VHH binders against q84jc2. Designs and how they scored, part 170

Target 1, 232 residues: q84jc2
Amino acid sequence: MSKMRNLVEEKFLEFYESWVIQLELYLHQLLIAHNNNTMSETELRHLISKLTTHHKAYYTAKWAAIREDVLAFFGSVWLNPLENACSWLTGWKPSMVFRMVDRLRKSRVVLVEAQVKKLEELRVKTKFDEQKIEREMERYQVAMADRKMVELARLGCHVGGESVMVVEAAVRGLSMGLEKMVKAADCVRLKTLKGILDILTPPQCVEFLAAAATFQVQLRRWGNRRHYVTHS

## First folded at step 9 (VHH)

Design pb70 (framework vhh_8fcz_2)
Fold by ESMFold2-Fast, scan of step 9:
Parts: C-alpha cells; structure tokens; sequence
Structure pb70 (fold): chain B 232 residues (1-232), chain A 125 residues (1-125)
C-alpha cells in the first residue's frame, strides 16, 4: 500500500522539512524588520545574507542529490501535489519572481527610475535564458522517441546480461541529460535572485524576500490543508 | 599540482578575431565552474566569462556579451574563449581561472581560486 522510497528521497525529505522550518523562522524575522524601521543597514544586510546563505544551502543539497537520482526531483515525495503542479523544471519559474518585484511599486518603498530600468533589463535576460532551456527540453523530449531509443526499449523486454547492460547505459544517459537541464534552470534561478538583490536597497530586499518566502510557505500550507468533500 | 595553461593570444587588428585555449591538469576538470579573467595594462583584474561544469549555463560580462563565446570540452580538459569584433579596450593578459564552488560562482562574479599563467592579447591598428 505504501509507496517505496529510495535513500536519496528519504535523505532529501528530512533535509527539506528542516529547511522549510528554518525558512518560516527567517520569514518571521523579515516581517518584523519590514514593520519596524529601527533596524540599522548593517542589521538588514545581515538578515539578507542569512536568507541568501539559506537558499545556497538548498541548491548545494539539491545538486548532490540530483547527481545520485535526478528523477527523485520530478514529482518529488517531499512536495505536496499543489507544489508539484506549480513547478517548472523541479523548482520556481525564474521570470515569475518579477511579479513579486512589481508589488514593490505599490509599497511604501518606491523604486527609482534607474532601478526600474535595471530590473527590466534583468527580466529580459531571464526570459531569454528561460526560453533557451525550454528549447533544450523540447529537443530532449523529441530525442526520447527516436529510432535508437525505441530499439533500446525493445531490449528492455529481454532477460540476460548484454540486454540489461545496454538498457542500463541508456537510462543513465537519459538521467544525465535531465541533470544538465535541472542545473541550467537552477543557475538561471540563482542568477535572477542575485541580480534582483543587487539592484534593490536593503529595505527593498527585505520586502522582496518576505514576499517570496510568504508565497512559498503559503503554497505549501494550502496544498497540505486541502479538503476533499464529497456528497453521496 | 593544479595547473592551467593558456595559449592563443597575439596581435590582432580592431574588428578581428582570436580563439584562446586553456589546458587543465591536476584536478577533476568536469566538476568545476571555469572562468576567463583579464588584466588590461596598468589596471586590475576584470571577470570576462564563465561556464558551468557541464556546459548547461554560460554567462558574460556586459562589455563582451554578444562578441565572445565560452566553450568547454571535458573529454579534452579544455576551455576556450572565441573572441570576435575585437576592440582596442580588449587589450589585456587573459587568464583561465577555476571556481571550486559552482553555486558561489553564480552569486559572486569573479569568484575563483586558481589563475593560469596568462596569454597576451593586443588589439592595435
């Protein structure tokens, strides 16, 4: 009845649950900082640094895990169905964070024209990198259906050393291709996040990070608290 | 122990092209983010370009975007910089540099722990 999990899935599930708990604690600190103007610039930079270090820790653990089993990140057991449904290449879609930046235009902290220009340039660059990865995904999916892959699938129906070894090599090749695409997507995510933080002032960074963390935490809570109500 | 050897520099006219090469040894090349860094005469080091361990991501300084292309060949343990539309301001000694932490390289432009011996590029009429 219960789904089987491999060691990579078990280890990352434990890591991720702890990582989310710490993210919620940082979110609390971000909200306090946003509502209280008594924090110094040094204190705000320290808080921003804790968040960037926390995100780097996530990608460090993720890249170690995908090297062992990239497929664990497609339909992940540590994510609920809503989180999985909202994923783009095993994570958030980079260009979507600019919607959170757009919220800053209506806040107490006004973006200056120079920042708006730099954010638009970053948005264009992010979208271009995103589209490049999406084209690579399309090529990968088409390649899965080519003549050689069909032949390897036929060999998978046989029992015996040579057939087993050839199929295993093909599956390893597919996994390596997926690992490259996931790493490319994560690189775009990290460069986009860093680019936004470099353009924004410390108070604006706190507001942006609070919005992003709130969305991530709330999406998880909505998915975990879903109700299934049926009438006979 | 870790060694990076650059080559391919020379004298070229404005608008010309050059291809730089970097041969790596003494480490597992395929695990590392690689960079090209340059030093113009009388100035500090300037980061030029970077490439992820599996070639899935490349990035460039604004000054060279669209003119330079970074390529790596993990089987040959080589990284290359294809330079086109060269300008006099591209005159510099070009270095190959390794970033052991790929994630840190993405957050900090110019993060590197090893520089090669360099190759001189001179763009002059």
Amino acid sequence: as target 1 above (232 residues)
Amino acid sequence: QVQLVESGGGLVQPGGSLRLSCAASGFTFSNYYMNWVRQPPGKGLEWVSGINSDSSYTTYADSVEGRFTIIRDNDKKMVYLQMTSLKTEDTAVYYCARSPDQLQALFEEGYFDVEGQGTQVTVSS
Scores: ipSAE 0.503, ipTM 0.792, lowest interface PAE 2.2, mean pLDDT 85

Design pb71 (framework vhh_8fcz_2)
Fold by ESMFold2-Fast, scan of step 9:
Structure pb71 (fold): chain B 232 residues (1-232), chain A 125 residues (1-125)
Amino acid sequence: as target 1 above (232 residues)
Amino acid sequence: QVQLVESGGGLVQPGGSLRLSCAASGFTFSNYYMNWVRQPPGKGLEWVSGINSDSSYTTYADSVEGRFTIIRDNDKKMVYLQMTSLKTEDTAVYYCARSPDEIQALFEEGYFDVEGQGTQVTVSS
């Protein structure tokens, strides 16, 4: 006997596949812009705006989906195992993005001292916000082992009347706690992305966004190749 | 139909504290990002603080960080601004404001579709 497929998972899988295809098209445009010195500042700002709009659309769809079923985002069916293994609270770890900026700075991105100072200030703030969320995750995990939760789990072993309702209410409470943590993490992601783009010049933004999209697309391809490896 | 009503403003001495309240009606309050903004005498609107729909994230202007705290109560349909260590530069009309989209609010300070009537805060010795 099989159960029905989760509607939230089906809907978000369809959305995500389309979203990634569009990201690859934007990556192509970013690489063209990076290689050509003929685009105006206005044209570069327009391209950057398309990418930020695309990322905002992802979070709009995600928040609608987690309102219905946040657990669908823990071990997501639209991500391969490698992408899932690299996730921190259902997405990229915000502080990781500064490693991308640092690597680009050492290779081709020339940053002035004022930008370096602002990026360090943003890194410190991002790490602080990230650590606040990690402390909330720790409290959540400890609360799962708390006496109250242990007693609720014991009650869940008995099918009947009031005990079923109490267990269902507890599970809803746990899901709401996870939803809040995921939204907090996504807020830090969006603020970190916004902060970096505000500090960088339009050509530097294009290079940064191209690097970020390249890593995201390549991580997906690496995981997909390993999953579908066959012997001849 | 949509209304935001601020209260709690008044005259306070430098270093004092004040708590502003905003009562929301006519919309599903728990779905919206909420802001406090202010207009000092002779200046334009300045964004002060924001809070997302479930209180999981708050953000502040550099000028008020560590001194002000934004709080919301979705059951009461209220947003509050707890102000401490008040400075003469905090003198302004304070407005409660609703952001039409939470994701956009994180990218654009001052992204509102509804503002309240305001409450006057005067910090003077």
Scores: ipSAE 0.682, ipTM 0.864, lowest interface PAE 1.3, mean pLDDT 86

Design pb72 (framework vhh_8fcz_2)
Fold by ESMFold2-Fast, scan of step 9:
Structure pb72 (fold): chain B 232 residues (1-232), chain A 125 residues (1-125)
Amino acid sequence: as target 1 above (232 residues)
Amino acid sequence: QVQLVESGGGLVQPGGSLRLSCAASGFTFSNYYMNWVRQPPGKGLEWVSGINSDSSYTTYADSVEGRFTIIRDNDKKMVYLQMTSLKTEDTAVYYCARSPDEMQALFEEGYFDVEGQGTQVTVSS
């Protein structure tokens, strides 16, 4: 029937709730920095460093959790249904952040030609890495479906304890392959984030990080309001 | 003692192939992000390729993308660089290098806490 939360799910839910609260506090600091214009470059770099450390902490905790139970990240209990529906391989789709970068070109952020060139090079590389992972995931899913069909056929031929061992082996294989795919996707996310931050100036980094955090926080709030729209 | 030992370098013609090997000892190899870096004659160190602890992610410098493949074997404690379609500008001493932390490897440019002694690759007709 209904599945109980396991220890991995309970621990990561507690972590994630605290992580989001801290993200909202950092968003507030980013918005003040963006509007103030009196912060030094050193102060802006310190704030950017706090955000990158915060994101690194998320992936450190996530990779520890997926090593124990990667399936917890497919249909996560700490995410609302809208957040889960919008996930690409358990997180944001790397190429989508370049749409946010394109918006910076039309705001008060002025990108010089050298930055535009570097961002386009990064965009191409990010899309290439993303597509490579998508092909690998598709191949993995097909292979897992083929393996599952073989195991189902074997289970139809036997009654008793042997079927339990076969199912456990198949589940372990599924988990190990998914862990690798999720970790690959997260590496592309981290490299894309770092690449953008290395190209942008500190004020541009602050604006970019504020836009990203705003979207993440608003997506969570929209999903949490689901029943209001339905029952209004 | 923590040690990295490279091998497999040599003289090869343009368009040729070589496979470099790096044997690791003295640390838990399967916990570390590994890199290949190179130093062309008279130039500084250039990062070439990286591979994370479980081989789920590999990355390459633009100059070698599509021509080089980085592979690791955690059971043998080895990392390899398979080089194809070699060019004269690939001539360099190639070093195997360990990143201090896998997460930091994705944010730190060119920082390595352990490097090997190097192996010479010369691409010439």
Scores: ipSAE 0.619, ipTM 0.832, lowest interface PAE 1.6, mean pLDDT 85

Design pb73 (framework vhh_8fcz_2)
Fold by ESMFold2-Fast, scan of step 9:
Structure pb73 (fold): chain B 232 residues (1-232), chain A 125 residues (1-125)
Amino acid sequence: as target 1 above (232 residues)
Amino acid sequence: QVQLVESGGGLVQPGGSLRLSCAASGFTFSNYYMNWVRQPPGKGLEWVSGINSDSSYTTYADSVEGRFTIIRDNDKKMVYLQMTSLKTEDTAVYYCARSPDELEALFEEGYFDVEGQGTQVTVSS
C-alpha cells in the first residue's frame, strides 16, 4: 500500500515550502551585500538578524511538529531523496559547517589568528557533542532491539486487543526516545550556528550565511532535477 | 506567580563538593530551559550552566566544564547543580534562572530571568 501523508506531514510540507522560498530571497540579499560592499555594519547586522530569525522560525515549527509526530522527520515527505540521504538526525550535520568556514579561509575572506583559534576550539567542542549524540543513538538502537524482541516474544503468547496495546506502547516508547535525540541534535546545530556568528565579523557572517544557504538551496534543486542530469 | 527557590549552599573547602537545589512553582516547568547563574563578590552575573526542557542537552561555562553537572527532575519540578573539585573562584551567590524562550536560550546565553534570593556558596580554607 502506498504511503499516505498525515496532517502533521501536510502542515509541515506547506510550512517548509514557504520557508525555503523565503530563504532564497534572503540568499539574494546576502549575495548583493557581499558583492557590492555598500552596506554599513548596522545594515549587515540587520540582515544577519533576519537570517537568524528565519532559522529560529524553522526550529520553532520543527519542535512543535516533532512533539506531535517525530517519525514524520525520518524520511521526510517535504524533502527530496537526495536531501533525505544527506540528513544526520533529521537535519544538517553540525561539523559540516566548518567545511564551509574552511572554504571562506581559502577564498577572499581573511580571518585573523584569534578567530582561527576560536573556530578550532568550537569545531572540537561541536564534534565532541556530535559524537556524544551518536553514541546515545547507538545505545538507543541496541536497547530498542532488545525491547522489541521481548515484546515480540510476549505477542507470540497473546493475540487480540491486548497485543495491539502492547505494540502501541512500544511505538510510543520509540517515539519519545527519538524526540529527545532529535532535540539534542537541534540544540547542537543552534549552538554551533551561534558560535560561528559570534566569532565572525558582520561581512564574514554574510559570506558564511550565503555559502550555507547556497548549499542548502542547490542541494534541493539538484535532488529535484534528478542528480545525474543536472548541469552547472 | 512564578517562583524559584534555591538551597544547598554553604561553606566548603577547596577540592570539596556541594549540591545546589532549585524548587520551581507557578509555571509549566517541563516546557522551559533552566540555568544556573552566579554572582561572585563585587562582580556581575556569570552564566554557569544550562539544561533544556527534556534533559537531552546540557551546556557549561568553560570555567566549570568537567567539574559541575546540571540535572533536572520534571516530576519534582527541581533543577540541581552538582559541584565537585570546588575552587576559591567558585565563591558566589548562585541563582536558578528560567529562560523566557527555550530556543532563544540556545542562541543567547544571557537570555534568562533571575527571580529568587539565591544560595551562598563560599569556598575557603
Scores: ipSAE 0.647, ipTM 0.850, lowest interface PAE 1.5, mean pLDDT 86

Design pb74 (framework vhh_8fcz_2)
Fold by ESMFold2-Fast, scan of step 9:
Structure pb74 (fold): chain B 232 residues (1-232), chain A 125 residues (1-125)
Amino acid sequence: as target 1 above (232 residues)
Amino acid sequence: QVQLVESGGGLVQPGGSLRLSCAASGFTFSNYYMNWVRQPPGKGLEWVSGINSDSSYTTYADSVEGRFTIIRDNDKKMVYLQMTSLKTEDTAVYYCARSPDELLALFEEGYFDVEGQGTQVTVSS
């Protein structure tokens, strides 16, 4: 039952809890901005900038953490099991945000034809980048099943410093491969987010960011309620 | 000190190919996002392509997508731009540029802390 947390897990858990609290505060600001016509375009751009800075802070902390221990991000202790189950390479699947944009458009947002065309072009590019990463995932999975990995697992059963060192070197190699794939996925996420925000007007950006933050916060709350059980 | 030195520019016919090179020195190259930017005659600076520190992500301006390929070699401290299917509109001085923050590079194209001297690419009929 007891799960030992390493320093990376403890530090990122502390960061993530604070980060989510601030995301909820920004969500309240986005909802106020959306419901009131009191904010100027400059004020809306400033709020959007706060959200983009907040997401950049997340990836800055994440990339520092994965450099130390990328495996902490697979089955993360700071995420509930529902959040972990919905993850694609340690985070949201980039192409999924286009469903959110489409649903937002059908509900409240009027997009001009030029924006629709640019969003479709971005969607195609994002899906292409996702498929490239998924091919790297397939190659990684195949490599893990090869004879070298089987032989390293066999060596790990022996007691001795040399066998431990060989296994540690192999794990480091695997970790570097995972870091590369996670960073690629995060780059696609950030480029997709920027692309959407560049296409949308400031009021549309506020609506989009509010929808995205609402989904993230709601997924976390729902998962936490499903796990609210006393384990005596 | 910190330096970026471009080479490989020249005169080519439309439809031709050219490979640009950038040699970096004076900093830990493998920690930085690297870019290619260009300045066409009489126009402003235009971002062309970027590559993150471990080559896991590359990105391109719409005008060059599918025609140009950015590559880096961290051991040699080099970044390259392989250009194919060149057009007259690709005529420009090409600069190698360093971004101080990979995340900033993805959001603020054109924000660089170090640029090289440039290499001239001329595409003419």
Scores: ipSAE 0.472, ipTM 0.774, lowest interface PAE 2.6, mean pLDDT 85

Design pb75 (framework vhh_8fcz_2)
Fold by ESMFold2-Fast, scan of step 9:
Structure pb75 (fold): chain B 232 residues (1-232), chain A 125 residues (1-125)
Amino acid sequence: as target 1 above (232 residues)
Amino acid sequence: QVQLVESGGGLVQPGGSLRLSCAASGFTFSNYYMNWVRQPPGKGLEWVSGINSDSSYTTYADSVEGRFTIIRDNDKKMVYLQMTSLKTEDTAVYYCARSPDELWALFEEGYFDVEGQGTQVTVSS
């Protein structure tokens, strides 16, 4: 971590701001499609494809950035404090999207029994994958504390040389461990998203993606307005 | 030249175990999502298991979940499939397959290229 933004943070901030603007434009298209029964299945599939490609672009940029500096994604400068407070391993918590799926059960486009069963199976699988990552995260935090204490003890007594080399190797190892955990979390996110889209019909996919994008955009707006920060 | 060489197949009894190996060469192995895929007699290709580039994520077909374990060793450029509690339905030629794009491998079913000869696994008494 540094006081000033590094090059990776500056580059990703620029990317993310542009990416969110495009997400808002896609959200507008999703809302029009959801409220308008005149769109063909082919047109709906094309719109869904645009959204999945947009998310793929996000993870492509993110994985390139975490390879250079994974720590930039813990307490990200491109996210407001509310967005950061709601993050689980640098992104959305996979199991939470099923709350949006539950709203589809109350929609005019009713889920059939086979879809409900598949969604419940996916929910259980997602929770197990999530819990596995949480156990690795806990193990990592314990290991990080032990290594950091040893490094700090050594640095308190030495100017450099052997001590510097040991500390640099340990920090590199810690960063690689974090990169693996973030990638694992992102894999669960992408598999959960794909699983939901594979189970749902194109109109249901549009409704789901609209709900997810609406939440993401609104969370950013609420945090930017500081609705949860009292000034008086 | 990209090459994937599968080995470790054979005849085993139901309930038995086998470990399949895949030796990769000709590409930067540590950058690729890797898969195990099988073809049972008289059927099409069936995806079995996948592992991402750094081993942080593994996934399995429902039919093998809890019985098979996929492992990779990037230093040795190897992918393994540890098979336990084998069933007659597991009889197939097993192939090691590379996914060209790691992120798209998570979205596209069948996003992989089968390049090797495969290794035959026969589960029978």
Scores: ipSAE 0.549, ipTM 0.815, lowest interface PAE 2.0, mean pLDDT 85

Design pb76 (framework vhh_8fcz_2)
Fold by ESMFold2-Fast, scan of step 9:
Structure pb76 (fold): chain B 232 residues (1-232), chain A 125 residues (1-125)
Amino acid sequence: as target 1 above (232 residues)
Amino acid sequence: QVQLVESGGGLVQPGGSLRLSCAASGFTFSNYYMNWVRQPPGKGLEWVSGINSDSSYTTYADSVEGRFTIIRDNDKKMVYLQMTSLKTEDTAVYYCARSPDELQSLFEEGYFDVEGQGTQVTVSS
C-alpha cells in the first residue's frame, strides 16, 4: 500500500514547487541582466537582493519544517531521485559553489588579485567547516550502531506500549541530532553564499547566481523526466 | 522587559584569559542568534562573535579567530565569551547583543535589536 504523506511533507511540497517556479523567473531576469550592458549598479543590486531574499525564504521555511520533521528532508518527496542523490546533508555541498566561481575566472570579466585571495580564504574556511560537519555526521552514524542503539532496536521488536514509547523517545533524540547537523550545514551554505556575494562585483554576482540557479533548475528538469544519466 | 546583563570583565595581562558572561531575560532566549560586540576606547562598535539558537554554528571576526570561543546555555539563558591569548588591542567595553532574525544574522552582520549595558575588559602590562 502507498504511504500517505504527512502534513510537513505536503506543506513543504507545495512551498517548494512555488519556490522553484519563482527561482526560474529570477533566473530569466539574471540572464537578461548578464547580457545587458546598460543595467545600472542599482538595478543589479536590486536583482541580487531579490535572489538573496528568495534563498532566505527557503531556509526560513526549511528550518520551521525540520523542527517538526527533519527526517522528511532525508529522501525528500518534493525532490526527484536525481536531486536526492546529489544532496549533501539535505542540500547542496558548500564547497561545490567554488567550481562555479572557478568558471567566472574563465569569463570575460577578470577577477582582480584581491578578490582571488579573498575567495581562496573563503574556500579554505568553507572546506574546514564542511569537514567538521562531515566528521560529526560520521560520529552520529557510528553512534547509531552502539550497544545502546542495538538494545533499543531489540526492545522495539517487543509488543507493548512502553517499549514503543521508549523507542519513539530514542528516535526523537536521533532526529534532534540530525536537526542540529542540518542547521549547521545550512549555516555554512548561507555564510558561503554571502561571502561570495560580498567579494564579487554586482555583474559577477549576477553571473554567479545565474550559474547556480541554472544548475538547480536543470538538475530538477533532468530528474523529473526520469531519463538515464549515464555514468562512466 | 527584555534585558541582557554582561559580567566578567576586568584587568588582565597580555597573553591572559577571561570569561565574559551575559544573562538574558524577558524573551525566549533559545529562539535567538546571540552576538558579542565590542567598543575600543575612542572607536566604533566592532562585531566579535556569533552563535545560532542551538549552538550548531559559531562564527568569529578574523581578529579573534582561534583565540575566543562563544558558548551558550539555553537552560540558564546565558551566553559566554571565553577569551584566551589576550592582546592590548582587545581592550574594549564588551556587549552582548541579540539578533532579531536568526537568518538575518547570516546575511547582515551588526543588525541587533537589543544590546546589554557592557563589561569593561582592559589588557595591559
Scores: ipSAE 0.495, ipTM 0.784, lowest interface PAE 2.1, mean pLDDT 85

Design pb77 (framework vhh_8fcz_2)
Fold by ESMFold2-Fast, scan of step 9:
Structure pb77 (fold): chain B 232 residues (1-232), chain A 125 residues (1-125)
Amino acid sequence: as target 1 above (232 residues)
Amino acid sequence: QVQLVESGGGLVQPGGSLRLSCAASGFTFSNYYMNWVRQPPGKGLEWVSGINSDSSYTTYADSVEGRFTIIRDNDKKMVYLQMTSLKTEDTAVYYCARSPDELQALFDEGYFDVEGQGTQVTVSS
């Protein structure tokens, strides 16, 4: 389990640290905007656009990285154990963002009936898409133990060029399958995020994005504090 | 020259099926998000369906979900739209369209840099 970081892990760790620092700066701007009712719709839309561009940058870097080494994202070295424990297919579970939307209903965000209906329709669709991916992952896990994979595992115990090539081809196939599932999950994440932002007004979008960023930043801090306490 | 050539359109009765094809040439097809877009008589362009570069994700307009299936074959450089349970409202010229960036395609259904010439689908008794 103890292994050196590979080049993909090292590069993405450096990217992720910078990305989180910028997220905290955007969170500060979102909180100011949320508490200040003097910003124009154009100014709010610009801030929302900066956040969506920031998330797009994350997925651009992630998809480049998973193409090289998708396994780096299963048990990521740039995430603490708490962040890793909360991951679903290498990231946030799409349906979980609706819990943040539900918090907005309780706090002070006034959602009109048409928005509530559209959000419920989006929640149902998101859950359906999640279930499809979960079934694919279950089939993938079962396929890992099928006769062909068991046979290849036996061959992997023998030294020889042809056996090595067959095993390497199988491992590449497994990695490609995981890459496709991670991309499918990320597409559901991005479409869910876009759908919520399209339904909400700009002030509601700011409050939603602030809640999401706050949770992400605090989850990281809580996990880091636990690590500190265990070393005390 | 970058080209998209649609085929498979025609006249079909309500409840019928058609399969549209789009042949791509002049670019690395396997790098691009692909879409089907339609224009009904006297109306604007309507996005119908999209598929990412590796077929891991497909998405559909609410009006066609459950009835249409988008498929791609990267080896043949083809995109298909399998249409079932066709309705009179599906009557339109159907266009194949390329999106230059997969992530942007998820945020902007009108983000195309290349469109084909179209194929006419008429659903009538």
Scores: ipSAE 0.654, ipTM 0.860, lowest interface PAE 1.4, mean pLDDT 86

Design pb78 (framework vhh_8fcz_2)
Fold by ESMFold2-Fast, scan of step 9:
Structure pb78 (fold): chain B 232 residues (1-232), chain A 125 residues (1-125)
Amino acid sequence: as target 1 above (232 residues)
Amino acid sequence: QVQLVESGGGLVQPGGSLRLSCAASGFTFSNYYMNWVRQPPGKGLEWVSGINSDSSYTTYADSVEGRFTIIRDNDKKMVYLQMTSLKTEDTAVYYCARSPDELQALFEEGDFDVEGQGTQVTVSS
């Protein structure tokens, strides 16, 4: 039942736990800023910059890790089962974020018509990029069932240096395909986040980032609470 | 030393097609996000298109989306820009530009420092 962690999994687990603690601290600052009308535009932009830098640090660490072992990100040991169940290609589904943007319509800072139009254009483009990746994922899954892959699996049942090397080369090729799909998904995530932040005003950016961080933190707490109660 | 050499520009009629090439040397090409940027007469540099290190993601300026295609060949250390349905507004000197950080390329649009002399594209009847 227990899976042994490899070096990539151990290093990223340590990184991720620290990264989430810092995210919670930034969330606290975002919530204070959202409820405080005394912060200047410069102060709000500085806070937004801290959040964007924090997210960039995550993708820097992630891309280094997937270069070594992309499979560590499918069923990640640093995520609880609820977080893993909600993942789309090792992270949040880009189109989901527009539901958080929709909540700004009911907030103190209302979206103007020009912003609504630009957000709809971005949503359509994000959905198109997302669907393109989903088609690649489907092709990858179908290719795994091809006769040639079945033959390779049979070859892997034999013991011998040459057979082992051939199987290892094929597995490396499959991992490279997954790495490309994960990077494509992360690029869509980063471009979607950047696009939203470019369209929104600094107060709206703070509210959006607070909503996104709140969802991420709460999803983790809900999943961890379930596990803790089960073990006790 | 980093070197980027653009080629393939020329005079073309509106509605025509042209393929630009960029030859890279002096760095590990397969690790870098690559861009095409252009400078129209009397204007500043305008970002046109980008492609990540493994070709899994491409992006385009709204003005060229659906008309231009960015392609890279890591074995040949080449970036290409296939241009179709060319308009007079596409007239510019085109430059190939390396992003120093792949994440920065995706998250921040900045001033691009062009390495080469560029290639002139003129769209006129």
Scores: ipSAE 0.555, ipTM 0.801, lowest interface PAE 1.8, mean pLDDT 85

Design pb79 (framework vhh_8fcz_2)
Fold by ESMFold2-Fast, scan of step 9:
Structure pb79 (fold): chain B 232 residues (1-232), chain A 125 residues (1-125)
Amino acid sequence: as target 1 above (232 residues)
Amino acid sequence: QVQLVESGGGLVQPGGSLRLSCAASGFTFSNYYMNWVRQPPGKGLEWVSGINSDSSYTTYADSVEGRFTIIRDNDKKMVYLQMTSLKTEDTAVYYCARSPDELQALFEEGYFDYEGQGTQVTVSS
């Protein structure tokens, strides 16, 4: 049985569509900056700051929304099926960005040895944090099958005031656990993004952010085009 | 009135352990990112560790990673720093510090709006 979109889904859909349009405008600015050898360090840092602020705005809106309905972010209505298929705990997988950095190493971007070392240290730390979250998800899945949860599920078969309230409390507890895991994943994403931007020079930051934004915009376009063609 | 009160400091030998405590009052503790920072003799403030509002994320300075553990108890309004394998270089006044915004705290180590009075940790043979 299908359900109508709730207020959280409607509000975030509107927010996300606007946020992506602004991301495309910033991508255009990043591409101009990347092709312009005359932009000052101050101008580049200002552009990088605009992108950083834009990403912070996304997480501000997301954390407000998950507090109301974290499940809206699992199989999001504002994302197409391809975007949803590429999701790791409601967003991009943090270690994915190091593949983007590796591609930049084969372009005009010249990374010095000290930067390569720091990026590798950050990659190892990021992978460690991802694995920690994955272990927490495994524990969460096991906890859903524990004796107390099984007993609460049995209680749910006897519909009545007290049974309904007890089951609802358990479901709220499960949602709070998911909220914690999503916030942990988002913290790793933000810390990884900051770490990369701290290691790279302003021109390298512009190229990195352009690559990341291009991937995000292109993934959305690929998924939308395929969906239309297949009448899915 | 916002208050942060640290305790648990003292003299300890290298390789020893200490647990620092921070008691928070005057604000909704469960909404805030919390930090431990330290000031070694004759030096500026150095960020040590951070923990987000729901304990889902913790982070540490490279110098203490694997040796220190930050823990919070929202019901008791407490932040703890469990210190093991202490080194002479860990000698400092340790402060509990509040970050005004959780997202900004992830981008800026040292983004604080309130600190306690501190507790002295001395690691000496």
Scores: ipSAE 0.663, ipTM 0.862, lowest interface PAE 1.3, mean pLDDT 86

